# VHH binders against Trk system potassium uptake protein TrkA homolog 1 (trkA1), part 1

No score or structure here was measured in a lab: all are predicted.

Target 1, 124 residues: Trk system potassium uptake protein TrkA homolog 1 (trkA1), of Methanosarcina mazei (p0cw17r1to124)
Amino acid sequence: MKAVIIGAGEVGYHIAKALSPKNDVVIIDKDEEAAKRADELDVLVIEGNGANAEILSRVLQNADLLVAVTGVDEVNIVACMTAKLIMKNKNGWKDTKTIARVSNPDYIDSPVTSRAQVGVDLMI
Positions, changes and structure headers below are counted from each chain's first letter, unless a header gives other numbers; Kabat numbers aren't used for antibody chains.
F, E and O are the ipSAE of ESMFold2-Fast, ESMFold2 and OpenDDE, as the mean of both directions, binder to target and target to binder. V2 is 0.75 times the mean of E and O plus 0.25 times the DockQ between their complexes.
[cut] marks letters that were taken out.
The coordinates of atoms that the task and the answers printed are left out; those that the model quotes come from them. Centres of patches stay.

## First folded at step 4 (VHH; framework vhh_brivekimig_d4)

Design s1 (from e9 with L59Y)
Fold by ESMFold2-Fast, scan of step 4:
Structure s1 (fold): chain B 124 residues (1-124), chain A 123 residues (1-123)
Amino acid sequence: as target 1 above (124 residues)
Amino acid sequence: EVQLVESGGGVVQPGGSLRLSCAASGFTFSSYEMSWVRQAPGKGPEWVSSISGSGGSTYYADSVKGRFTISRDNSKNTLYLQMNSLRPEDTALYYCAKGHYTVKIESGYYDYSSQGTLVTVSS
């Protein structure tokens, strides 16, 4: 499969490390130091804002999974929302599953807001 | 020791085509994502395209999407870039790169040690 990981901190690095031997992995982080650490893995590393539509449009074609695990909940949610908007605007692109790490209870899905309509298929 | 040898560059007219090759050795080629990176005269490096280790997934810069095709032959440890509908702005030194490169989407600063192959698109 093809996976796009936003955030090269501890969680993102280990997800990339686990997936990279058998899967195509892209890791995106705006922090130069975190991105350079990911250079140790057999993955494509992009230093940039993972919520940026231009960056995401370059890597989302044929992507199976987008995992946003930066330390900022809002960035993770916006990245997933942006990815869904890109896929709706690109004819013939498959539906990429989006996962966002969310630590703030205010953003955790309730029965009335657990819909993927906000662009996040799963919050972890 | 990782060795990457590019070839296939040359001078072509706008609208023409070229096929670049990169012969890789010193590592398990099929286990690594491979990329093409270019540097135009007077500009910073720019990521062009990447391909997964198996060849099942490809990525392209928006500027080349629909015109360039990246491919690989793991039995020959060779990476390819088929360039069609070439434009003057495609003029650059093209580098073959093992796929773990830090890419700044706008400016593109990459670590690579290959010699590159020159592509000039002019009338």
Scores: ipSAE 0.011, ipTM 0.259, lowest interface PAE 9.4, mean pLDDT 76

Design s11 (from e9 with H100W)
Fold by ESMFold2-Fast, scan of step 4:
Structure s11 (fold): chain B 124 residues (1-124), chain A 123 residues (1-123)
Amino acid sequence: as target 1 above (124 residues)
Amino acid sequence: EVQLVESGGGVVQPGGSLRLSCAASGFTFSSYEMSWVRQAPGKGPEWVSSISGSGGSTLYADSVKGRFTISRDNSKNTLYLQMNSLRPEDTALYYCAKGWYTVKIESGYYDYSSQGTLVTVSS
C-alpha cells in the first residue's frame, strides 16, 4: 500500500517505521530536524506544510491512507479535509482513507461538526 | 565527503529524450533519499523528483509527471533521470542532490555543491 503521514514527531515516526518495510511511505513535516530523523527510514520525506493543497496533490495520487498526527488538531483536521477535497476534484483518483489525531473533544462531540463531512474517516 | 557528479545533459529538440546520470560516493548511497533539482536561466531552483533509498517510492513535480522517470542502481551508486517529451521549458541546469524536497528550494535555498549538467531544449 501507499501511506502518507503528516507529522514526523514520535507518533508519526513510529507509524512510518512500522509501515516502511512493506509499504510505500511518504512523511511530511515542516520541521527540518524531524525531516532529518525520518530520513533514517526507507521513506520519502517532504519538508513542508502537510495541510498545503499543492503538497498534498503531489502525494495523494494512488495513496491508500493519509494519517495526520501533528501536535495540532486543526492542522490534522484541515489536512484530512483538504485531501478529501482533492480526491473529489481529481477524476479517476482512488479514495484515500483519512485518519486524524484529535485531542480536543470539542471537535469530536460538536453538534454541528461531522467527521465524515469534514473529510476525516477516523479520529484517534 | 559527499561527492555527486552529474552527466548526460546536452542539446535536444522539443519532443526528444535525454537520460541524466549522477555518480555518488562518500556515503552509503542506498540508505538515503536522492533528488533532482533544476535551475532555468534567470529563475530560482525548482525541485523535479525524489526517490527513496531502496527505490520503492518516487515523487514528481507536476510539471514533469508522466514525462520524467527517476530511478537508481544502488549496486552502482548511481541515480538516473529519464526525460521524455522534452519541452523548451525544461531547459535548465540539472543537479543531483542527497536529500528530500523542501519548500526552501522554491524560495531559492538549496544545499548542494555539484556543478550540474546542462539540458537545452531548442529547435
Scores: ipSAE 0.634, ipTM 0.815, lowest interface PAE 1.1, mean pLDDT 86

Design s12 (from e9 with V103F)
Fold by ESMFold2-Fast, scan of step 4:
Structure s12 (fold): chain B 124 residues (1-124), chain A 123 residues (1-123)
Amino acid sequence: as target 1 above (124 residues)
Amino acid sequence: EVQLVESGGGVVQPGGSLRLSCAASGFTFSSYEMSWVRQAPGKGPEWVSSISGSGGSTLYADSVKGRFTISRDNSKNTLYLQMNSLRPEDTALYYCAKGHYTFKIESGYYDYSSQGTLVTVSS
């Protein structure tokens, strides 16, 4: 399988480490040190903004899974929504399942979040 | 110290093929992601392709998908770029880079000391 992970903090690093021995993994983080730490794994690393549509377009072709686990809920949600919009507009690309880490109770529990979750298959 | 030496460039007609090589030394080659970056005359640098340390994963810029193939031979400490169906717009200096794609590379910063190898596609 091919997995794209946005955020190379503790959560993202350990997901990449678990998947990398048997799967194609791309990890994206704008923080230089987090990206450098990920170089220790057998993965592809992109030092850049994981919510950026151009960067996402580079990695999403044939991706099975996108996991957005940065420390910023809004970035995780936007990344997943942007990914779904890209998939909708690319002829012949497979649909990528999206997972976003959301730690703020207001986003999890609020009725307002129902529209903001468009394009996020699972919130964790 | 990291040393990267590119070779294999030349003049080729549109639709032709070239195979670039990058001889690496000064680090444990098999432990690092490697990339190809190019700079066309009068343009900024453009990331072309990346390959994981084991060679199991690859990534390509949209402009070269289906035409270029990145590969490596860890026993020879060598990175390759097979370029097929070459177009005039592929004319550029091609550079080998140790490590992952970064904004710094695309903004003109290079972690490697290399002259690159010139690829000219003439019509």
Scores: ipSAE 0.571, ipTM 0.780, lowest interface PAE 1.4, mean pLDDT 85

Design s13 (from e9 with T102K V103I)
Fold by ESMFold2-Fast, scan of step 4:
Structure s13 (fold): chain B 124 residues (1-124), chain A 123 residues (1-123)
Amino acid sequence: as target 1 above (124 residues)
Amino acid sequence: EVQLVESGGGVVQPGGSLRLSCAASGFTFSSYEMSWVRQAPGKGPEWVSSISGSGGSTLYADSVKGRFTISRDNSKNTLYLQMNSLRPEDTALYYCAKGHYKIKIESGYYDYSSQGTLVTVSS
């Protein structure tokens, strides 16, 4: 399995650590210290903005999973939405399941902004 | 002391191939992500490719996807870059670097070799 993790804080780091022994893992964080900590794991580290379409397009080919777990709900949602837009426009790329950590109730259970419509397959 | 020594550069015609090597010492090679970075004449440094410590994951810049292949041999502490279908715009000094992709590549951000290996694509 290939997994892309956005956010190398406590949650993201430990997800990467759990997956890295048996899976291909890419972890993305714009904070230099968080990225440096992730260098301790057998993963690919990108020091950059995880919602950036150019960065995402480099890592999403053949990705099974995208997990966005930054401390900012909007960043996590935008990253998942951008990923789905990239996948929609790439012929032959596998569909990547998107997971976003979302704490704001206004983004949950909305008939207008359903998870599927905004590109988030699962909210945690 | 981290030491990285590149080799394999040279002059090739468009459409040709070259294989670059980087001999690493002074650290536990298999535990670190490695990268190739290049600098074309008159331009800033450009990240080319990265490979995880085990070699299980790789990433490529859009400009080289499908033409270049990064690989490593952890038993020999050596990093490789196989370059196929070379183009004049691939002309650059190529550096082996210890560490991950950085959105801003500035002098001193990677543990670069001081020498690099020159690749010239011309007829």
Scores: ipSAE 0.403, ipTM 0.686, lowest interface PAE 2.4, mean pLDDT 82

Design s14 (from e9 with Y101W)
Fold by ESMFold2-Fast, scan of step 4:
Structure s14 (fold): chain B 124 residues (1-124), chain A 123 residues (1-123)
Amino acid sequence: as target 1 above (124 residues)
Amino acid sequence: EVQLVESGGGVVQPGGSLRLSCAASGFTFSSYEMSWVRQAPGKGPEWVSSISGSGGSTLYADSVKGRFTISRDNSKNTLYLQMNSLRPEDTALYYCAKGHWTVKIESGYYDYSSQGTLVTVSS
């Protein structure tokens, strides 16, 4: 499979480590030190903002999974939303399953918005 | 002392093919992501392609997808770029780079340690 991981902190690093032996893995992080930590893994590292549509459009073709695990809930949600918009706009691209780390219960328990409407298939 | 030496550039007609090589020394080659970056006359650097340390993952710029193939031979400490269906707009100095792709490479803030190899596509 092909997986895109946004955030190379503790959670993102260990997800990449688990997937990298048998999967095509791209990890995106704007922090240079976090990105360098992933050098020991057989993964591709992009130094940049994982919610940026240009960066996401470069990595999402044929991606099976997008996992957004930065320390900022809003960034994780926006990355998943942007990924779904890219998938909808690109003819012939397969649908990428999106997973976002969400720490604030207001986002998962909101009576106003649903996870499906914001483009997040699973919240962790 | 990291050393990167490119070769394989030349002059070809549109539709032609070239294979670039980058011989690496001074670091544990198999432990690092490697990239190809190009700079056309009068333009800033453009990232072309990247490959993970053991070659399990590759990524390409939209402008070269389906035409270029990045590969590596860790037993020879060598990075390759197979370029097919070359176009005049592929004319550039091609650089081998150690490490991660960043948006800063394309902004001209990245400094390459290698001399590069010239690829000219002309009619």
Scores: ipSAE 0.429, ipTM 0.705, lowest interface PAE 2.0, mean pLDDT 82

Design s2 (from e9 with L59F)
Fold by ESMFold2-Fast, scan of step 4:
Structure s2 (fold): chain B 124 residues (1-124), chain A 123 residues (1-123)
Amino acid sequence: as target 1 above (124 residues)
Amino acid sequence: EVQLVESGGGVVQPGGSLRLSCAASGFTFSSYEMSWVRQAPGKGPEWVSSISGSGGSTFYADSVKGRFTISRDNSKNTLYLQMNSLRPEDTALYYCAKGHYTVKIESGYYDYSSQGTLVTVSS
C-alpha cells in the first residue's frame, strides 16, 4: 500500500512509524524540525506545504491513502479536497481515499458542512 | 566522514540516455533518504528526485517525471539516476545528496558532500 501523510507532528509521525515497515509512506510537513524527525523512519520525507497542488500531484500517483493530520483543520480539509481534484483530472490514476483530522465540531455538526464533505472520505 | 562520489556523466546527443551513480560511505546508507540535485552553470540548484531508505517511495521534479528513474542498491551503498530522452535543458552538474527534498534548497548545499558529475546534452 502507498500512503501519503500530511503533517509530521505526533499523530502523523506515529501513523508513519506504524505503516512504514510494510507500506510505502510519504510524509509532508513544512516545519523543518518535524521533517528532520521523520527522517528517522523509513519513509519519503518532503519538507513543503502538504496542501500545495504541485507537491501533491507529484506524490499521489498510485497512492491508496492520504491522511491529513496537521494541527489545522482547514489545512487538512483543503489537502483532501485538492487531492480529489487532482485525481479527477488525471486519467488512469487509482482513487485515493482521503482522511482528515477535524477537531472543530462546527465542521461535523453543521447541517450544511456535514452534507458538503467535498473530498474527505473520512474524518477522524 | 560522509563521502559521496558521483560518476557516469558525459556528453550525449538530445534523445540519448545516461546512467549516473553515486557511491556512498561513512554512514548507514540504507537508513537515509537520498536525493539528486542539479545545477546548470550560472543557475541556482534544482531538486531532481528523491528516494526513501528502502527504495519503496520516490519523488520527481515535474521537469524529469517520466524520463528519469531514481533507484538504489543498498547492498552496494550506491544511488542511481537513469536518464532517458535527454534534452539540452538537462545540461548541468549533477550531485547526489544525503537528505530529503526541501523548498529551501540553497546554492552550495552539495559542496561539502560531493563534487558532482557533469552531464552535457548537445549535438
Scores: ipSAE 0.388, ipTM 0.699, lowest interface PAE 2.4, mean pLDDT 83

Design s25 (from e9 with G108E Y110F)
Fold by ESMFold2-Fast, scan of step 4:
Structure s25 (fold): chain B 124 residues (1-124), chain A 123 residues (1-123)
Amino acid sequence: as target 1 above (124 residues)
Amino acid sequence: EVQLVESGGGVVQPGGSLRLSCAASGFTFSSYEMSWVRQAPGKGPEWVSSISGSGGSTLYADSVKGRFTISRDNSKNTLYLQMNSLRPEDTALYYCAKGHYTVKIESEYFDYSSQGTLVTVSS
């Protein structure tokens, strides 16, 4: 499979480490230190903002999974929403499953955060 | 000391093809992501393509997608860029770089002594 991970902190790094031996993994992180640490894995690293549509459009073609695990709930949600909008606009692109790390309980249990409305398939 | 030596550039007509090579030494080549970066006359550097250490994953700039192919031969410590359907806007000095893409392309990708290889697309 092809997985895109936004955020190379503790959670993101270990997800990438677990997936990288058997899967195509791309890590996106705006923090230079975190991006350099990810160079230790057999993955592709992009040092940039994971919610940026131009960056996401480069990595999402044929992607099976997008996991947004930055420390900022809103960034994770926006990244997933942007990914779904890109995929809907691209003819023939497969639908990438989106997962966002969300710490604020108000987002987790709200009807307005349904998959159909905000583009997040799973919140963790 | 990390050394990267590019070759394979030249003058070609629009629609032509070239294959660039980068000979790497001074580090464990197979353990690092490698990239191609270009700099057109009077412009800043532009990222072109990246490949993972094993060669299993690749990424391309939108401007070259479908025309260029990045590859590597870890047994020879060599990185390649196959360029097809060349256009005048592809005219640039091409550099190989050790490491990942960044939206802030700084001299970090050129910190190792590298002459680049010149590609000129003209009629």
Scores: ipSAE 0.414, ipTM 0.697, lowest interface PAE 2.2, mean pLDDT 82

Design s3 (from e9 with L59W)
Fold by ESMFold2-Fast, scan of step 4:
Structure s3 (fold): chain B 124 residues (1-124), chain A 123 residues (1-123)
Amino acid sequence: as target 1 above (124 residues)
Amino acid sequence: EVQLVESGGGVVQPGGSLRLSCAASGFTFSSYEMSWVRQAPGKGPEWVSSISGSGGSTWYADSVKGRFTISRDNSKNTLYLQMNSLRPEDTALYYCAKGHYTVKIESGYYDYSSQGTLVTVSS
């Protein structure tokens, strides 16, 4: 399996650590400390904004899973939306399952967000 | 357009030293973490070392810790890799890259566009 993780904080690090021994794992984070922590794992760390379409386009081909677990709900949601738009526009690319960590009840309980799903397959 | 130009490679005997340089342009160099990545003949890319934008923090692959030193000169937009106590297994094409990389990855997943600089360690 190929998994892309956006955010290498506590949650992202633990997901990467669990997956990295047997899976192809890519972590995207702008934080230097998070990148340093991840360097003990067999993972690719890309410095940058996880919602950036150019960065996501480079890593999403053949990805099974995208997990957005930064500390900012809006970034997590936008990253998942951007990934789905990339997948829709790339011929022959596998449909990647998207998961976003959402801590703010306003996003979870919003009728618009719930109805539209805005490119997020699961909210955790 | 990001441009990275490596230099400083060559042929040295085991135990020798080399200093690699990377001239960067097309972006605000001091704002980005920089890395050295190498690819040995018949092998995939291997991350070697990274340095923070300010130069205050450095990271190294276990295979090079204590032998290699990464540094940067932000006033000259230049990244360096000082390689000491070189071993035959250090023979590789060395690339500099924008960002941090710690992986077994396929070619094309790095934020660089360069020919690299060849380091050969042989008697």
Scores: ipSAE 0.000, ipTM 0.146, lowest interface PAE 10.2, mean pLDDT 76

Design s4 (from e9 with S50T L59I)
Fold by ESMFold2-Fast, scan of step 4:
Structure s4 (fold): chain B 124 residues (1-124), chain A 123 residues (1-123)
Amino acid sequence: as target 1 above (124 residues)
Amino acid sequence: EVQLVESGGGVVQPGGSLRLSCAASGFTFSSYEMSWVRQAPGKGPEWVSTISGSGGSTIYADSVKGRFTISRDNSKNTLYLQMNSLRPEDTALYYCAKGHYTVKIESGYYDYSSQGTLVTVSS
């Protein structure tokens, strides 16, 4: 499968390491040091903002999974939202499942912020 | 010392094809991602494509997707860029670079270790 991971911190790095032997993995992080550490894995590393639409549009075609696991809940949610908007605008692209790490309970089960409507298939 | 030597540039008419090569030495080639970057006259650098160390994964700039193919032969320490359906807008110096894509490439803060090879697409 093809998996796109946003955030090359501890969680993202370990997900990439586990998947990389048998899957196509792209890892995105704007922090230069985190991106350089990910270079030791057999993955595709992008040093840039994972919520950026142009960067995401380069990696999402034929992606099975997008996992946003930066340390910032809002960035993880925005990345998933942007991914869904890109997929809606691209003809013939398959639906990529989006997963966002959300630590703040104010975003979980919020009547104001519907998970389904903000483009996040699963919050972890 | 890392050394990258490029070849394959030239003059071609619109719609033509060229294949660029980059011979690498001084590092464990198969352990690093490799990239192609280009710089058109009067413009900043533009990232073109990246390939993983094993060659299993590739990524392309939207401007070249479907026309260019990046590949590598780890037994020969060589990186390739097959360019098809060339357009005048593809005219640029093409650089081979060791490492992954970075936004700094397109901000002009990236140093290339190769001398580049000139590709000119003109009628």
Scores: ipSAE 0.453, ipTM 0.713, lowest interface PAE 2.1, mean pLDDT 84

Design s5 (from e9 with G53W)
Fold by ESMFold2-Fast, scan of step 4:
Structure s5 (fold): chain B 124 residues (1-124), chain A 123 residues (1-123)
Amino acid sequence: as target 1 above (124 residues)
Amino acid sequence: EVQLVESGGGVVQPGGSLRLSCAASGFTFSSYEMSWVRQAPGKGPEWVSSISWSGGSTLYADSVKGRFTISRDNSKNTLYLQMNSLRPEDTALYYCAKGHYTVKIESGYYDYSSQGTLVTVSS
């Protein structure tokens, strides 16, 4: 399995640590120290903005899973939305399942901002 | 201390191939992500490719994707870059680096204290 993790804070680091022995893992974080900590794992690290389409397009081909777990709900949602837009525009790319960490109840299964409408397959 | 020694550069015509090598010493090579970075004449550094500890994961810059292949042999502490279908714009000094991609590539995350290896794509 190939997994892309956006956010190398405590949650993202431990997800990467759990997956890295058996899976192809890329972790993305714009914070220099978080990215350096991730170097302790057998993963690929990108120090950059995980919501940036150019950066995402480098890692999403053949990805099974995208997990956005930064501390900012909006960044996590935007990353998942951007990933779905990239996959929609790339012929032959497999559909990557998107998971976003969302703490604000306003973004969870509301009549207006449902998960399906914002390109997030699962909110955690 | 960390030492990285690049080799394998040379002069090649467009469409040709070269394989670069990087001999690593002074650290546990098998425990670090490794990268290739290049610098064309008169330009800043450009990240080319990265490979995970085990070699199971690789990433490439869009400009080289499909033409270059990064690999490693942990038993020999050596990093490789196989370059196919070379183009004049691939002309650059190539450096190997201990560590990951960064948007601050020119700021010192890739410490190329080594001389690099020169690749020239021309007649």
Scores: ipSAE 0.528, ipTM 0.733, lowest interface PAE 1.4, mean pLDDT 84

Design s6 (from e9 with G53R)
Fold by ESMFold2-Fast, scan of step 4:
Structure s6 (fold): chain B 124 residues (1-124), chain A 123 residues (1-123)
Amino acid sequence: as target 1 above (124 residues)
Amino acid sequence: EVQLVESGGGVVQPGGSLRLSCAASGFTFSSYEMSWVRQAPGKGPEWVSSISRSGGSTLYADSVKGRFTISRDNSKNTLYLQMNSLRPEDTALYYCAKGHYTVKIESGYYDYSSQGTLVTVSS
């Protein structure tokens, strides 16, 4: 499979480490030092904003999974939303499953919203 | 010192194929991402493709997706670019570049101080 991981902190690094032996993995992070932690893995590292539509459009074609695990809940949600908007606008691209790490209970514990409606297939 | 030597260019008809090679020395090849960059006559450099340190992950520019394949052989310190369905707009000098921790979409972020190999696509 092909996975795109946004955020190369502790969580993102360990997800990449688990996937990289058998999967095509791209990591995106704004912080160069955080990205350098992943350089021991067989992954491709992009220094940039994971919510940037141009960056996402370059990596999402044929992607099976997008996991947004930065330390900022809003960035993780926006990255997933942007990915869904890109796929809606690209004919012939397969639908990438989106996962966002959301730690603030104000976002995850709501009976009135659907994760799918905000472009997030799964919250972790 | 880092040394990169490209080869495999030539003149080919539209629709043809070529395989480029880049022989690397002066650094631990298996520890770095590698990229192909090209520069067409009268234009600035354009990123073409990148590959992770052991070849498990690859990225391609939209202009070459589905036609080009990047690969590497760490036992030979060699980077490859298989080019199929070549078009006149693929005509350029092709450079290999050492990437470290990043894949930069914009040209100018790669170290491609080598001489390159010329690819000309014409009838």
Scores: ipSAE 0.484, ipTM 0.738, lowest interface PAE 1.7, mean pLDDT 82

Design s7 (from e9 with E33S S57Y)
Fold by ESMFold2-Fast, scan of step 4:
Structure s7 (fold): chain B 124 residues (1-124), chain A 123 residues (1-123)
Amino acid sequence: as target 1 above (124 residues)
Amino acid sequence: EVQLVESGGGVVQPGGSLRLSCAASGFTFSSYSMSWVRQAPGKGPEWVSSISGSGGYTLYADSVKGRFTISRDNSKNTLYLQMNSLRPEDTALYYCAKGHYTVKIESGYYDYSSQGTLVTVSS
């Protein structure tokens, strides 16, 4: 499979490390040191903003999974939403499953709102 | 120790094609992303293209997208850059590098200590 990970902090780094031996992995982080640390893994590393539509457009085609695990809930949600919008506007692109790390209880799934409607398939 | 040897450069007319090769040794080639980086006379280094270890993901600089194709043969530990529709502004010394893409590149960011291969696009 092909996986895109946004955020190369501890969580993102270890997800990439676990997936990289058997999967194509791209990891994106704005922080230069975190991005360089991730380069020691068998992954493609991009130093940049993971919520940026241009960056996401370069890596999302044929991606099976996008996992947004930066330390900022809003960035993780926006990255997932942006990914879904890109896929919707690209003819022939498969739907990439999106997962966002969310720590704020106010964003956690509710009977009144659906995370899937905002482009996040799973919140962790 | 990582060793990278580029070849395939030369003089070509505008609109022509060249295929660059990079022979890699000293590391598990299939496990690492690889890049092509170029440096034009009197200018700083410019990232050109990257490919994941498996070859499943490729990325290109906007200046070369649609004209260049990066590929690899993991059974031969060799990286390639197929350059089509060459332009005078593609004239540069081309380096094979172990490493990733970044929007701001510095020589220390890529593991490229080789001599490179010169590409000159001129009539």
Scores: ipSAE 0.074, ipTM 0.430, lowest interface PAE 5.2, mean pLDDT 78

Design s8 (from e9 with E33Q)
Fold by ESMFold2-Fast, scan of step 4:
Structure s8 (fold): chain B 124 residues (1-124), chain A 123 residues (1-123)
Amino acid sequence: as target 1 above (124 residues)
Amino acid sequence: EVQLVESGGGVVQPGGSLRLSCAASGFTFSSYQMSWVRQAPGKGPEWVSSISGSGGSTLYADSVKGRFTISRDNSKNTLYLQMNSLRPEDTALYYCAKGHYTVKIESGYYDYSSQGTLVTVSS
C-alpha cells in the first residue's frame, strides 16, 4: 500500500510511524521543524504545502490512501478536494481514498452537501 | 560530521547513460532519507529525486521521471542515481544530500557535499 499523509504533527507523525514498516509512506508538512522530525522515520518527507496541486501530483500516482491531518480543517478539506481533481484529470490513475480530520461541525453535519462531492471519502 | 562524496560524472552524448554514486559517512545512513540535487550553470539548485531510509519509497522530479532511477545500498552506505536517456538540459553538477525534498531549494539548505560530480551532456 502507498499512503500520503498531510500534516506531520503528533497525529500525522504517529500514523506515518505505524504504517512505515510495511507500507510506502509519504508525509507532507509546510513546517520545517515537523518535516525534520519526520526525517527520523522510514518514510519520504516533503516540506511543502499539502494542498498544493504540484506537490500532490508528484505523490498521488498509485496512492491507495491520502490522510489529511493538519491542525486546520480547511487545509485538510482543500487537500482532499485537490487530490480528487488531480485524479479526475489524470488518465489511468487509480482512485485514491481521501480522509480528512475535521473538527468543525459546520463541515460535518450538513445534509445539504455531500462529503464525496467535496472530495472527502471519510472525515475523522 | 556528515560527509558525502559523489562520483560517476562525465561527458556523454544525448541518449547516453551514466550511474552516479555517493559514499556517505558520519551518520546512520540507513535511518535517513537521501536526495539528489543538481545545479546547472547559471541556474539555482533543482531537486531531482529522493529515497526513503529502507529504499522502499522513491520520488522523482517530473523532468527526470521514467529516465532516472534512485537506489541505495545500506550495507555499503552508498546512494546511486542511474541516469538513462540523458538530454542536454541534464547538464549540471550533481550533489547527494541528507534530508527531505523541499519546494524551496537553495545552496546550503541540504546537508550535502560542496564537491558534487559534473555531468555534461553534449553532442
Scores: ipSAE 0.410, ipTM 0.672, lowest interface PAE 2.3, mean pLDDT 82

